# VHH binders against p49116: the designs that were tried, part 22

Target 1, 238 residues: p49116
Amino acid sequence: EGPLLSDTHVTFKLTMPSPMPEYLNVHYICESASRLLFLSMHWARSIPAFQALGQDCNTSLVRACWNELFTLGLAQCAQVMSLSTILAAIVNHLQNSIQEDKLSGDRIKQVMEHIWKLQEFCNSMAKLDIDGYEYAYLKAIVLFSPDHPGLTSTSQIEKFQEKAQMELQDYVQKTYSEDTYRLARILVRLPALRLMSSNITEELFFTGLIGNVSIDSIIPYILKMETAEYNGQITGAS

## First folded at step 1 (VHH)

Design eD9 (framework vhh_enristomig)
Fold by ESMFold2-Fast, scan of step 1:
Structure eD9 (fold): chain B 238 residues (1-238), chain A 119 residues (1-119)
Amino acid sequence: as target 1 above (238 residues)
Amino acid sequence: EVQLLESGGGEVQPGGSLRLSCAASGFTFSDYWISWYRQAPGKQREWVSTISTGGDTNYAESVKGRFTISRDNAKNTLYLQMSSLRAEDTAVYYCVKPRYSLLGTKDYWGQGTLVTVKP
């Protein structure tokens, strides 16, 4: 009956590959995104409440929310990743109508709308100056979502989500006591995460890693990795 | 000008091992993620494994724990160490530089090397 998250869950440090190349390349983007995805899944696995739900439930939850967790991670690590530079380069490339990839105008429009939504989300989080504790609790709220189809332990998941919400409220009220509406401003940002397409996120950030296999298909594999094996993946095997 | 040349394929019995090599030329090998794909007769090409520039690896579920991808940037060479081979692993194996279609990057495929697992 202790707190849902410990201080160890507040620390979220992305280790980037070698400094960003002078020109944008797909390998830097995919490697950086992969490191963030693995870090996010390792973060989720480290939560005792998450472990207590069992492997099948853990897999179902992460399959349902990986895009939300990843997007929160992008916002939190935006400066470390130079995300604005990456997105600006992608936008410039799309606007120049590269014929060799055979993209339709409709597809370009969908991708541009996704990038605008992502930029808007990250900008809103930056303007609110969301701290590490707030990010940890927001991730916990989206992780412990009881409303995804196929879940078997929905009452237990809901209790963990409510616990995350209560602990976030207590933290914000104590830390930002003079800002009466801060919690409301933070929470109204969350619904936007579910409007962003996981398919477009996958295409923008992960095509170089996954080949012909979806992120949904590899999630069980990532979650099965031992800590040493996982660290080898995100830091580069020696 | 970009060339990927696979070697090391052959016939092996179930439970055997093979090491595949891919010699790359015409591009800066160390700057690119490289993958292994395979294609069994009459079937679609399927992804096997990928290695990043930093050495991070990923594997198809069916080969995890049995195959190991590695690279030697000094030699511009990609490797696939295969162990505990099964009849289902029979395929032509391709060295591939994967694409990022939204950025217009094209896949480059090698000529392939045949692996046959027969009792």
Scores: ipSAE 0.012, ipTM 0.203, lowest interface PAE 8.5, mean pLDDT 82

Design nA (framework vhh_7n9e_1)
Fold by ESMFold2-Fast, scan of step 1:
Structure nA (fold): chain B 238 residues (1-238), chain A 122 residues (1-122)
Amino acid sequence: as target 1 above (238 residues)
Amino acid sequence: DVQLVESGGGLVQAGGSLRLSCAASGFTFSSYAMYWGRQAPGKGREWVSGISGSGGSTAYASSVKGRFTISRDNAKNTLYLQMNNLKPEDTALYYCAKDLGRWSEYLQGDYWGQGTQVTVSS
């Protein structure tokens, strides 16, 4: 019955690994990206509506949309992460991988096109000056997508998505009352997220991992972590 | 130094059962959570089930809940997956994995075994 999101669900604070290495490497990039991924999934778990759908539906939703949530997180945390510096380091790593015959030229082209799309998305969000409340609602709209195959409770998921859209509209109209078309400008950015490949996101941000483990394989584990365990992983407190 | 060796896979008819085993060595088995994952042809790795170090807590993917049972024998350093009412969709290479204690290290492939092939015929 209440609002879909509360003020507590707007907070999204990324803690970067410390100390920063002298030279950026795939391990540091992977650790930074993993922290953002964990933060994004912990955020989703904190939503009562999400929990109400049940564990099976929760896992299916996050498996379907983790790349969209992660990309929104990259845009929101671009300054904290120094994302432009990370992308430059990835480009350098890709050039080295070509020389070591670790990636095909066709694959490098696909990855470079993905980097361009990511940069364009982050730049568009920055130009719109998207605030924390708007990011929270955009993430909720993405999370509660009823159109992924294999989902049950699609009517309830659609109702939560509509609720996210209505609450975003209410927020924008009250906060940016003089900008009648702001909501439309924000919402037309979302389709670009569906064009970004989750496989390429894994290569860009998780390429330092040994072996072929997918993000899909760890999602159920992350969603079941206790808050204290999650905080320990994020801070490295052990 | 960590070694994980899966066994027990094979060809089985839909509706049948298989029991997978994972022999662990090189670490204090009872101190770590253990996981089963799988990878079907042309798909990424999928988490299947997990069990705490003591065996007191278990978790399952929705696709296998009610059909699969994870268990462990800490005296024998062995992890098990009992698979009942198998479906053609369960056809995959099944891997066991040791909990690395950290999210970044969880994704490291060195702690996954070679896998054991399960093929379910319709």
Scores: ipSAE 0.000, ipTM 0.123, lowest interface PAE 14.2, mean pLDDT 81

Design nA1 (framework vhh_7n9e_1)
Fold by ESMFold2-Fast, scan of step 1:
Structure nA1 (fold): chain B 238 residues (1-238), chain A 122 residues (1-122)
Amino acid sequence: as target 1 above (238 residues)
Amino acid sequence: DVQLVESGGGLVQAGGSLRLSCAASGFTFSSYAMYWGRQAPGKGREWVSGISGSGGSTAYASSVKGRFTISRDNAKNTLYLQMNNLKPEDTALYYCARGSPLEEWLKSYDYWGQGTQVTVSS
């Protein structure tokens, strides 16, 4: 009956840590990524349809798709994050590590391939000039994916995904009426998100998180956080 | 007044087992993720294990995975670490810590105990 997403779900404002260091370091990169992850989890939690699925389903769903949501967030916030600068710094570090033989060549290759896939995805989204409404619905399509192993309530999840697809279609056809194939170009970008390793994303962006604890292990805690804790972190109040 | 008190440490031979406890008070225990860390003489602090507020999710450092088990009893406000197949390199001061929001975990824990000493003889 009502729309799946409201105007509040289109607003996605990342506040970067301040002050910016003279040189990029692991702590600054991880804090920036953590804020984006937190903003993404808060965004998902604010959707009434998501809340209606219940805590257990919400946790399973986010555990399955956090890397996809995070990657869409990286693409959407690429300019405010100076993501190209962050990735260039990581690449430079890896190239120096190859020359000094400090890391396995196979390991460096895996990480470099991940960075190239991430850059290609972000570049494709930038080239398509994806707007805030389109990002909101793409995130919703990814979030309400009924095809992840072990999920319950798959019929309800599928209905919410279909609703997201329909509302995206309506928006694109009205807003970009002269570009008949725009929706198809946007949707064919989504499968690439599942080719990106969540383990490599975690190593690149969350190395400074509490030792060897995984994002998967902290998701239930983040989703259970009170609204005041979310607001304090995502509004840049610290 | 937040308080964390560890116990259960001691001397044990390689291959042995110990169970550590952490008694928490001064806060709603079930609302916080809890962690075990350790510090060997002359070394920095190392994260060992973590558990969510509900106990539904756990994580382990690669060095202890398969040998250590973290658990909690929210009715008793107590955190546990079951340590099996102990090695000399596990010798350290073991402490529990209260989890914070994600950005605080990145920076530091907000509360931790004074620790309990575990010594593993070769």
Scores: ipSAE 0.000, ipTM 0.120, lowest interface PAE 13.8, mean pLDDT 82

Design nA10 (framework vhh_7n9e_1)
Fold by ESMFold2-Fast, scan of step 1:
Structure nA10 (fold): chain B 238 residues (1-238), chain A 118 residues (1-118)
Amino acid sequence: as target 1 above (238 residues)
Amino acid sequence: DVQLVESGGGLVQAGGSLRLSCAASGFTFSSYAMYWGRQAPGKGREWVSGISGSGGSTAYASSVKGRFTISRDNAKNTLYLQMNNLKPEDTALYYCATGEYRWLSDYWGQGTQVTVSS
């Protein structure tokens, strides 16, 4: 009954905290990341197919894939976020800590490898010049993943994922008709998202927000937010 | 010149308790998150717990969650770690640290030794 995504689902506008501080700090990074996370979840909940699966399934899907959605959002919004500057500052601090032997070498290695994987992913997406329509369908493909452990309604989720894949194929073939291998080049980037640790993403981007509260624990609350409440959170309006 | 001085370590039997303190100077204490890390003999340093500048948010490594409580007194520029139900595997040199990232925190003191006997 109609396309999986409408033109409204292609629009993905991140509003950054302003001004950017002279020196990078965890509060600026955390607020920027939180805005992207809220935008990503609001995007997901606006999809009629997603709504049709019901609240329990919606919560399980987003809990399983939030890191993939967030990483796609980082790649899509990399310029708006000055993501390269954020990651460079973190890498510089990490290298200084290695030189001074002040942190666990194993932990430093894990975090550095995660940052390198993230940089490589964002660079690959930038080189492909992925457009807003393509990002919307890539997000839909990862959202409607039927293969996460513990999911119910997997047949319906798989149907929505196949619809997302089909609509992406149709779009790419018509819009980039001269590039017969573009879709394949785009799709082979997706498996890398599942190799990225959600725990390390949480520590890199949500350190200033997360005391005894994990991203997993706040997901149900964000998904239940009404439009006015959601807009109040991302704009700071009362 | 950031200075951190840890104290309160010692020898304790399994199931026992200790309270560690960290006296901070050289920065606006209430504006920065504080962390506890530890290093067991022959191992690297690991993050244990963190607390926001206001004290309103806390976080713990899974290995200590439910047993350790981090707190701070911003009027006294002091960080605390209350350690309950101690296990032999908690034996380590404990450091306090400050920084913008809990996993990237620098350790500025000599630490305080905690030894848990079985």
Scores: ipSAE 0.012, ipTM 0.220, lowest interface PAE 8.7, mean pLDDT 82

Design nA11 (framework vhh_7n9e_1)
Fold by ESMFold2-Fast, scan of step 1:
Structure nA11 (fold): chain B 238 residues (1-238), chain A 118 residues (1-118)
Amino acid sequence: as target 1 above (238 residues)
Amino acid sequence: DVQLVESGGGLVQAGGSLRLSCAASGFTFSSYAMYWGRQAPGKGREWVSGISGSGGSTAYASSVKGRFTISRDNAKNTLYLQMNNLKPEDTALYYCARPDYLFGSDYWGQGTQVTVSS
C-alpha cells in the first residue's frame, strides 16, 4: 500500500524555551528536554501504522524505546538546542559537585562516560550528515522493534519495521546513489543507542521534573494527552 | 543562599482539600523547575509533582494524578500544590524542592505536615 511515513512525519521541529537564560540552569535544560520528549511521542502517535497497533501495544513500544527516540532527537536537534552548550554546562556542574563533595567520584565518572558516548553518537550522525528523511526512518526502525518482551502483534510490528528498513534503503539508494555504503554506515550507529542508560538520561535531562517517578511510568499519561496538550508542550503555550 | 518555606498544612478529613504554598528566596525563581515531595511516617521520600520554570510543563505521581494540581506564581516567587479529594494515605510531611543536577543535590524546605483523618 502507501508508504509507512508521509512528508508530515519527516518534519521534526523543536521549539525551544524563550528566552535562553544568560546562565544555563536545570529549568532550561529540563524544559528543553521535556519539549523534545513530547515532540518525539507526538511524532510516534501521528503514524497511522502505530495507531493501528492499539493503545496497549503503543504504550509498550514507547516504554521500550523512548531513550533511543530521545537520543536520536537530541542528535537531530543538536544545533537548535545548542546541545554542546547544554552538555558543557552539565559537565561544569559535575566538576563543581566534586569540589563541594556533593556527589561521589564514581557517580560523576559514570555520568561523564554517558555524556562522552552521547557526544560521540551526535558527532557521528553530524559527520554522516543524516537528513530529515533518514532520521524519520531511523526513529521508525527503533519504534517498531518486535523483539521487546511482552509485546502483542509482534508479526505486525516486524512487518512495519521491515517496511521502514525497505523505505530507508530505497530513499538512500536514490538520493545518495554515489555512496554505495552509506546505508550500512548509518545502520551500524543504531546498536549504540541500546547501550545508553535510560536512568542516566533521566538524571541528566529530567532531574527537575520526574523525581523518583521514571519516564517509563509517565509515558501512558503523556500518550493519552489530546493534540492541543501536545502542541502546548511543544510551544510552551499550555 | 537558597531558602524554601512551606505553609498551608494541617488536619483535614478524608475527601477534603488543602492548598500548600512554598515561598522561595535567594535565587531567580522563574529560572528553576520546582517540585513537591512528601514523606509519610515510616516511609522514604516520595516525589509528588513537578513543574517547569515557565509553568508550561507539569508532571504528577500516579497516586495523586487527577486530585492534585501544581502551579506557580513567578511574580510572587511562590509554588503551590492544590490537593483535592484527600485520602488517609496522603498523610505526610510535604516539602518543596529546587532541583540541581541529580536529586541528591536538591535544595528542600523543612516541610509542612498534612494529616488526613478518616
Scores: ipSAE 0.013, ipTM 0.249, lowest interface PAE 8.8, mean pLDDT 83

Design nA12 (framework vhh_7n9e_1)
Fold by ESMFold2-Fast, scan of step 1:
Formats: structure tokens, sequence, C-alpha cells
Structure nA12 (fold): chain B 238 residues (1-238), chain A 119 residues (1-119)
């Protein structure tokens, strides 16, 4: 039994659409978000422990946690995405809509609160200076969550989550040996991910590209396409 | 019953101009922001321009800034897009949308008007 994640899983590199437009538009935001979502699902699919759970369990896990994985990805890739610029543009649009457009005040409030929660989360991760190894293992802890309804193999999922937690602890203790409470500070950030609405994330980042199709409905297709597209059986490998 | 009907598209030579119109009905037009978007064959949707309900503020995609002008006539319930110095890459189906969400939604687009720019 080797480690849960390999060095390949620590590498998480987002390639942005180029160039970034001077004025942000729906297409650029959605294309950027879709690239991050696909990268996140490809990352999950490449984990041997994840593959061992089987396709039905894999689909159920990703459906339950895609928003948490996506949000961790936003925090990790915040600089390469210029996420602060994207969120500022959305906030400016919402403020103008409140004044001129007479959109539902309750809905605007919900969306603004979600943006503020997202900004706070990304800022807290930046202040902690979370590294690539830490992000990989936080994503693994979120992915291997045994507490989602409808799961089979919950005992095995829980064992993979515990393995992720133990490997993160070992890394932090050895790498940040003088910061006794670093692991605790990192782990207490995770509950905030579950408080962020997947429906509002979908509305903010995916409405313009995906149309009226939900992320939930496309997840099985994405997971199947990643297997068929990237397993080397089509492109050939030796 | 919200209705949006785009018109004014056509075939034009590179460097030419076109003026698109969007006739709106079924809502208080002056109370809502309006948007133009476009979709070229084989490409995703692209937001082009937006205008506030009063017409007091406008925004443009970098690809069209300085060449396109969005405007509205609230007395006529009509949205306009003046397109100058057209390029072959401006070839697309152009849609208007009501600002009933903070974001440009595919579900709220009209049927569109085709713009084809020949070289």
Amino acid sequence: as target 1 above (238 residues)
Amino acid sequence: DVQLVESGGGLVQAGGSLRLSCAASGFTFSSYAMYWGRQAPGKGREWVSGISGSGGSTAYASSVKGRFTISRDNAKNTLYLQMNNLKPEDTALYYCAKGDSWYLETQHWGQGTQVTVSS
C-alpha cells in the first residue's frame, strides 16, 4: 500500500483562455470555470483509490462534492484566474442591477452573500499560504466523504478519507514543524465549503456556457468522457 | 408574457456598418437593463454589450469596444446596437436579452438576427 496521492496528483495547473478580455464577459467567465471544473474531475478520476470504488460510487461522490472541489480549485487558482477581478465585475453588475434593473432583492442578497463567503474563504486560504500538497489532500478529504446520502462502500470511502487525513498530518508536521497548530487552522476551513450553495455557484460561473443543463446532470457524462478521452486507449500509449 | 424580437441583420462587406434592433414587449422596458450577445458557428456564446434601464451606463466586450454602440429608446421599447468597422470575425447570430437576472442567460435570448461579414 503506497500513498493515496502521487506527485502527479499534487500538480494542478489551470490553463486559462487567452487573452483575458479588457471587459469581462459571460463567455470568458464560463469558459474559465468550465476548464477548472474539467481539471477537477480529471484530477479525481486519476486517483487509483477513486477508481477502485467503481463508476456508480464515483458518480455519486462527485455529484455530492463538485461544488466543494470547485471552490477549493478557485482558491488554489485564484491568481491565475484573476478571480478577484471576476468577482469584482460580478459585484459591480449586481450593484448596477439593484439600482436600475429591479431584480428580486432576495435573490440579489443571496448571490451577494455567496460572493462574500467565497471571497472570505479564498482570502483565508491565501493568508494561511496553503501549498500544492495541502490543496491536493484537502481535495481528497472532501472527495472521500462517507456522509453523503445514497452512497455504497461507505466503509471503504471512510478509510480513504482517514488515509488522506493521516498523510496530510504527516506532511504538515514534517514541513511546518515549528507551526504546532497549522493543521488545525487548515482543517477548520473545510466546514465553510458545505455552507456554499452549489446552485448559486452554478448560476455565477456556468449559466452562460452550459445553458439550462445542470452540473448534476452532466457529471456522469464528464466522468465517462474523461475515462474514454484520457486513458490512452484512444490516443495510444506504451 | 415577455417577447424580444431582433432585426437588422444581413450581409455586409468588411469595414461596413449595420444597426440591429430589438423590439421588447410584456414588461416595463425602462425599468430593466438590456444586453446584446452573439454566437458564431462552432463557438460559445459571447456577451457583447449592456445598457442600464435609464441608458446612463453602458459596457462593451473588449473585442467590440470603440466600434459598437449600444443605445435604447424607452418610449419605443426598443434596444439598438450600432455596429461600425465590421470585421469577418463579427459574423454571428446576435441576440438581445432582458436583465431579469444579474447574468446573461441563454433561456432569455430571443430568436436572434444573423450578421454575416464578407471579406
Scores: ipSAE 0.000, ipTM 0.135, lowest interface PAE 14.8, mean pLDDT 80

Design nA2 (framework vhh_7n9e_1)
Fold by ESMFold2-Fast, scan of step 1:
Structure nA2 (fold): chain B 238 residues (1-238), chain A 120 residues (1-120)
Amino acid sequence: as target 1 above (238 residues)
Amino acid sequence: DVQLVESGGGLVQAGGSLRLSCAASGFTFSSYAMYWGRQAPGKGREWVSGISGSGGSTAYASSVKGRFTISRDNAKNTLYLQMNNLKPEDTALYYCAAGYWDLRSPYDYWGQGTQVTVSS
């Protein structure tokens, strides 16, 4: 069979809303995050193996792993997003909320712990200097996870995950032949993605969505979006 | 200056029908997806339906699928919601919004809404 991913799946280019406002607000953060989420879902739906699983399985997989895909995307696109600036603004808001007694201490603790874990993950990926091929295969590994509750077709999903792992190993061995333990150092970073709450990610990045919709509820519609609508979306209405 | 004006709400008995309209101005209507949302007293806002800029794609909340039909007339800058087989649970203030197909909004502006009340 051919490879799981083609060269087109390595290309992952995020176009940010322009111009960046003088002061960060929930709409700018939400639009930036939504563009990344949209790019991530469009990336997933373009994979032939993913399409072969069928629309119901595709929806279930993305609902289960969107937070892991989104977090990998945040790490990959951290510079273009100015992610550190966004997180600093959120931290400042939370610190002020503690002082003003507007949020419970337990909630603030959960959100701060999430931000710290996100920063740790992104810093680890940056230190490892993960390249575009490695990111593509890591995304494929988390996408084709057979172990989420409620999934069907788990044997087919597992086969695609194994194929992703094998192709990542082949890539790393050929490209970084002198670094015997690189693959192991990369793979031990992945479990951290499951420690981060999708609900907290949604609150931090997607508060500005129309009609208080959940990411879970919009995933089927994003996955069904036509290519023309996607292209219009990423260029904005200009 | 984005402006959205909803109309067509009213009182209707369970099983009845209403057609809502939203007149849009201040932006290039055909370039944006359009949405219907609703809010019942004491409850949060709920997304109801969406339609792409071209009208080629539509989406519905599970609670209204098969009963409601969203449509648009880009020549008239008008969005519609045809509501059939109305239930008491559909009682809410209905409002329209403009955004991207993935439910992002560049404007953060909602119309004042039109009230729909369904009697048992």
Scores: ipSAE 0.012, ipTM 0.436, lowest interface PAE 8.8, mean pLDDT 84

Design nA3 (framework vhh_7n9e_1)
Fold by ESMFold2-Fast, scan of step 1:
Structure nA3 (fold): chain B 238 residues (1-238), chain A 120 residues (1-120)
Amino acid sequence: as target 1 above (238 residues)
Amino acid sequence: DVQLVESGGGLVQAGGSLRLSCAASGFTFSSYAMYWGRQAPGKGREWVSGISGSGGSTAYASSVKGRFTISRDNAKNTLYLQMNNLKPEDTALYYCAKEFRGYSSLPDYWGQGTQVTVSS
């Protein structure tokens, strides 16, 4: 009964590390990205429908879609993060790798194509002027994807995804009533998220955060964090 | 206003050669790395090669390494791609691109492309 998401789930507020260094470095980028990742996982775990699926299913869903959630978060928080400045720093580092002959051409190709896909995605979302309600429901559609291999409770996941799609449709038709094709323009952007490599996202944004431990390995621990532990991560106090 | 204009594409037999050019304007050409990308029908854009602003460093996708040579003439604001021993799988629309120093820059730095078709 009731809506899939409440107003608390529409709110998505990223707190950046402070102070920002005069020159961006890997540590600042990784800390900023980690805060967004933790915020995204905390957001997911706060949804009653998500909790209703049970711990094993919850973990499997987030492991399958964290890169999609993270990329949506990058687009949503682009201004707060100064994402254009972070991407410029990554591109300059990549250019230095060409100059110093440290990376193979195929690796440079993979990274550049990933950056281009990310820039295209964030630019398209900005041009569409996606609002906070739309982002919340797009994240819910991505989270409740029943088509990832190895999932259990796929019928229930599909029902939650359908509910997210219906609530997004109702919102868009009510709020943007004069723009008949807005929903279609928004939804056609989602398939691009699955073309973005989670391994390359880890390399670009998380090299200093997790060492040799993959994000896939830390997800179960993040999802089980108590509120105090989560707050410690976003404030850097513990 | 950044403009990139590609030329030099065409139809060529497998094993043949083509030289692509990209005429750049609207920015200080020598201050930016330049890239060649390509897009085959129904596929996303693929990175092919890159060159530093000075021309001192180059990089290539393994699929073209040894066959393609990227170069630039900073006095003429022109980027080149010499393509030798062309294969049918090289068939694509070829684009040049400027180094990205912000996410909003992507659309304005792509040329219209030049079509390369390699017959068997």
Scores: ipSAE 0.006, ipTM 0.441, lowest interface PAE 10.2, mean pLDDT 83

Design nA4 (framework vhh_7n9e_1)
Fold by ESMFold2-Fast, scan of step 1:
Structure nA4 (fold): chain B 238 residues (1-238), chain A 120 residues (1-120)
Amino acid sequence: as target 1 above (238 residues)
Amino acid sequence: DVQLVESGGGLVQAGGSLRLSCAASGFTFSSYAMYWGRQAPGKGREWVSGISGSGGSTAYASSVKGRFTISRDNAKNTLYLQMNNLKPEDTALYYCATLYDSRGWEFDYWGQGTQVTVSS
């Protein structure tokens, strides 16, 4: 067998909406996040191993892990997105929306804790100086997770995850052999992705803290899009 | 298309120094780890050194550790290998590479190489 990922899967270029507004608003944040989500789904569907699992399995995997893929994408594209500025704008909006009753206070606390977890994750990845190859394989490890409820073909998914882990290990040993513990430092970051609420991610990046959009409900439609429609979504061409 | 062009090789006496360069084009250079490999006549390719995309991490084969230094200039899309205290055993065609093939030590993209010959 060939490698799990090709050079095509290492390139991950986010095109931001243009022009950037004078002040960040909900529309700009949501469009930026949507482009990243679509780029992430297009990345996943281009993997031959992923395609080989079949459409039903593909949908189930992406529904289970989209938040983890999205968060890795936020970390990878943090500079392109000016993520720290986006998070500051979200915090400012949240503070302006405080109702100061117990229920609103508890929700604000949950959202702020989520933002702090996200900042901590992105900062840890930046400090580790994770490269494009490492990001591609971390995304593959997350994508091919056999332990999500309701999955079929779990043995094959586990095989692809193990292949991703082995290929990442081989890469790190060859590229960073002087840093004996680098792989361990990278891998211990991954469990934190599952502690971040997909519901709160939806509210922060896709609804602007107003209402709730079900990313799970749209995933099957996104995965069935033609390549031209994907390109339109990630470049904003239309 | 990825293009890698090596230069800086030549004939040098044992104990001497050379600096190799690799000019990269066709990809976002700073996003990819880069490597130096070598092949002596009648032998297979040997991995020599690697450097992360940012340049923050480096790795070396035991045979060259302490004598060779890998570096990069991302603004110029150029990879370097500073070779000190050269030995006759270092005589080989040196090439740069990117995009590791984890099925073995082979890489997806290789340059054509630059010849290093160490006399004595």
Scores: ipSAE 0.000, ipTM 0.345, lowest interface PAE 14.0, mean pLDDT 83

Design nA5 (framework vhh_7n9e_1)
Fold by ESMFold2-Fast, scan of step 1:
Structure nA5 (fold): chain B 238 residues (1-238), chain A 122 residues (1-122)
Amino acid sequence: as target 1 above (238 residues)
Amino acid sequence: DVQLVESGGGLVQAGGSLRLSCAASGFTFSSYAMYWGRQAPGKGREWVSGISGSGGSTAYASSVKGRFTISRDNAKNTLYLQMNNLKPEDTALYYCAKGPSFEELLRYGDYWGQGTQVTVSS
């Protein structure tokens, strides 16, 4: 009973390290990405339906979908992150590396393709002018995906996904009543999230992670994190 | 063969100052962002400050902002951290780190030096 998400789940405020360096460096990118990842996981953990699935299911779900949540977060926070500037710099450097023959062509092509898909996704979200409520429900839809291999409680997960879809539909119909096809335009963008490699996302955004830990390794610890500890991680406080 | 050698640590009283140095070799120093991190006993590594290759942009952790100043001398391949108004909470092993080249960003993470110990008495 009651809605899947509350107004507290619509609020998604990323605090960036300051100032942004003149030259791209792995530490700034990793800290910025880590803050977004921690914000995304804290957001998921705050949903009562998510908590009701239990710790093991929660860990499995986030391990399966963190790249999708992270990418939605990049799109939602693109302005505050200056994401277009970061991605343009990466693309320009990769084009120069091809010309100078410093990296293998296959490696460069793989990374360029990933960056292109990411840019396309973020640009499509920007063109659709996706609002905070829509982002919250899109994140809920990808979080409560029952079709990832190895998941338990798939029936309950599917019910929560359907509830997210229903509440998104109700919101869009009420808020954008004159745009009959808006929901369809939004939903057809979601499958693209699964075409983006979590391994390449990890290489681009998380290479500066201290201790050479993988995202899969840190997920259980982030999900168990107390609010004070979480605030320390996302604000850079000691 | 990247080498980073930190120095300038020591014992200092609360409210005092220290200047840390990091001597870099084995790479074109001016082409890389540099940063300082620290690790207190029983805690994970904490980012302290960063500086762009040109020195034109700097960033600081909230815990040290206004007290610490990062700088570099590209002619001498040396990174500095000026630490003022030191607190007991600043007690840690301080590391300098080289940001990767843009190519290394896609393959490898940070490189950290061995560190210099800073102990702030209360």
Scores: ipSAE 0.000, ipTM 0.131, lowest interface PAE 14.4, mean pLDDT 80

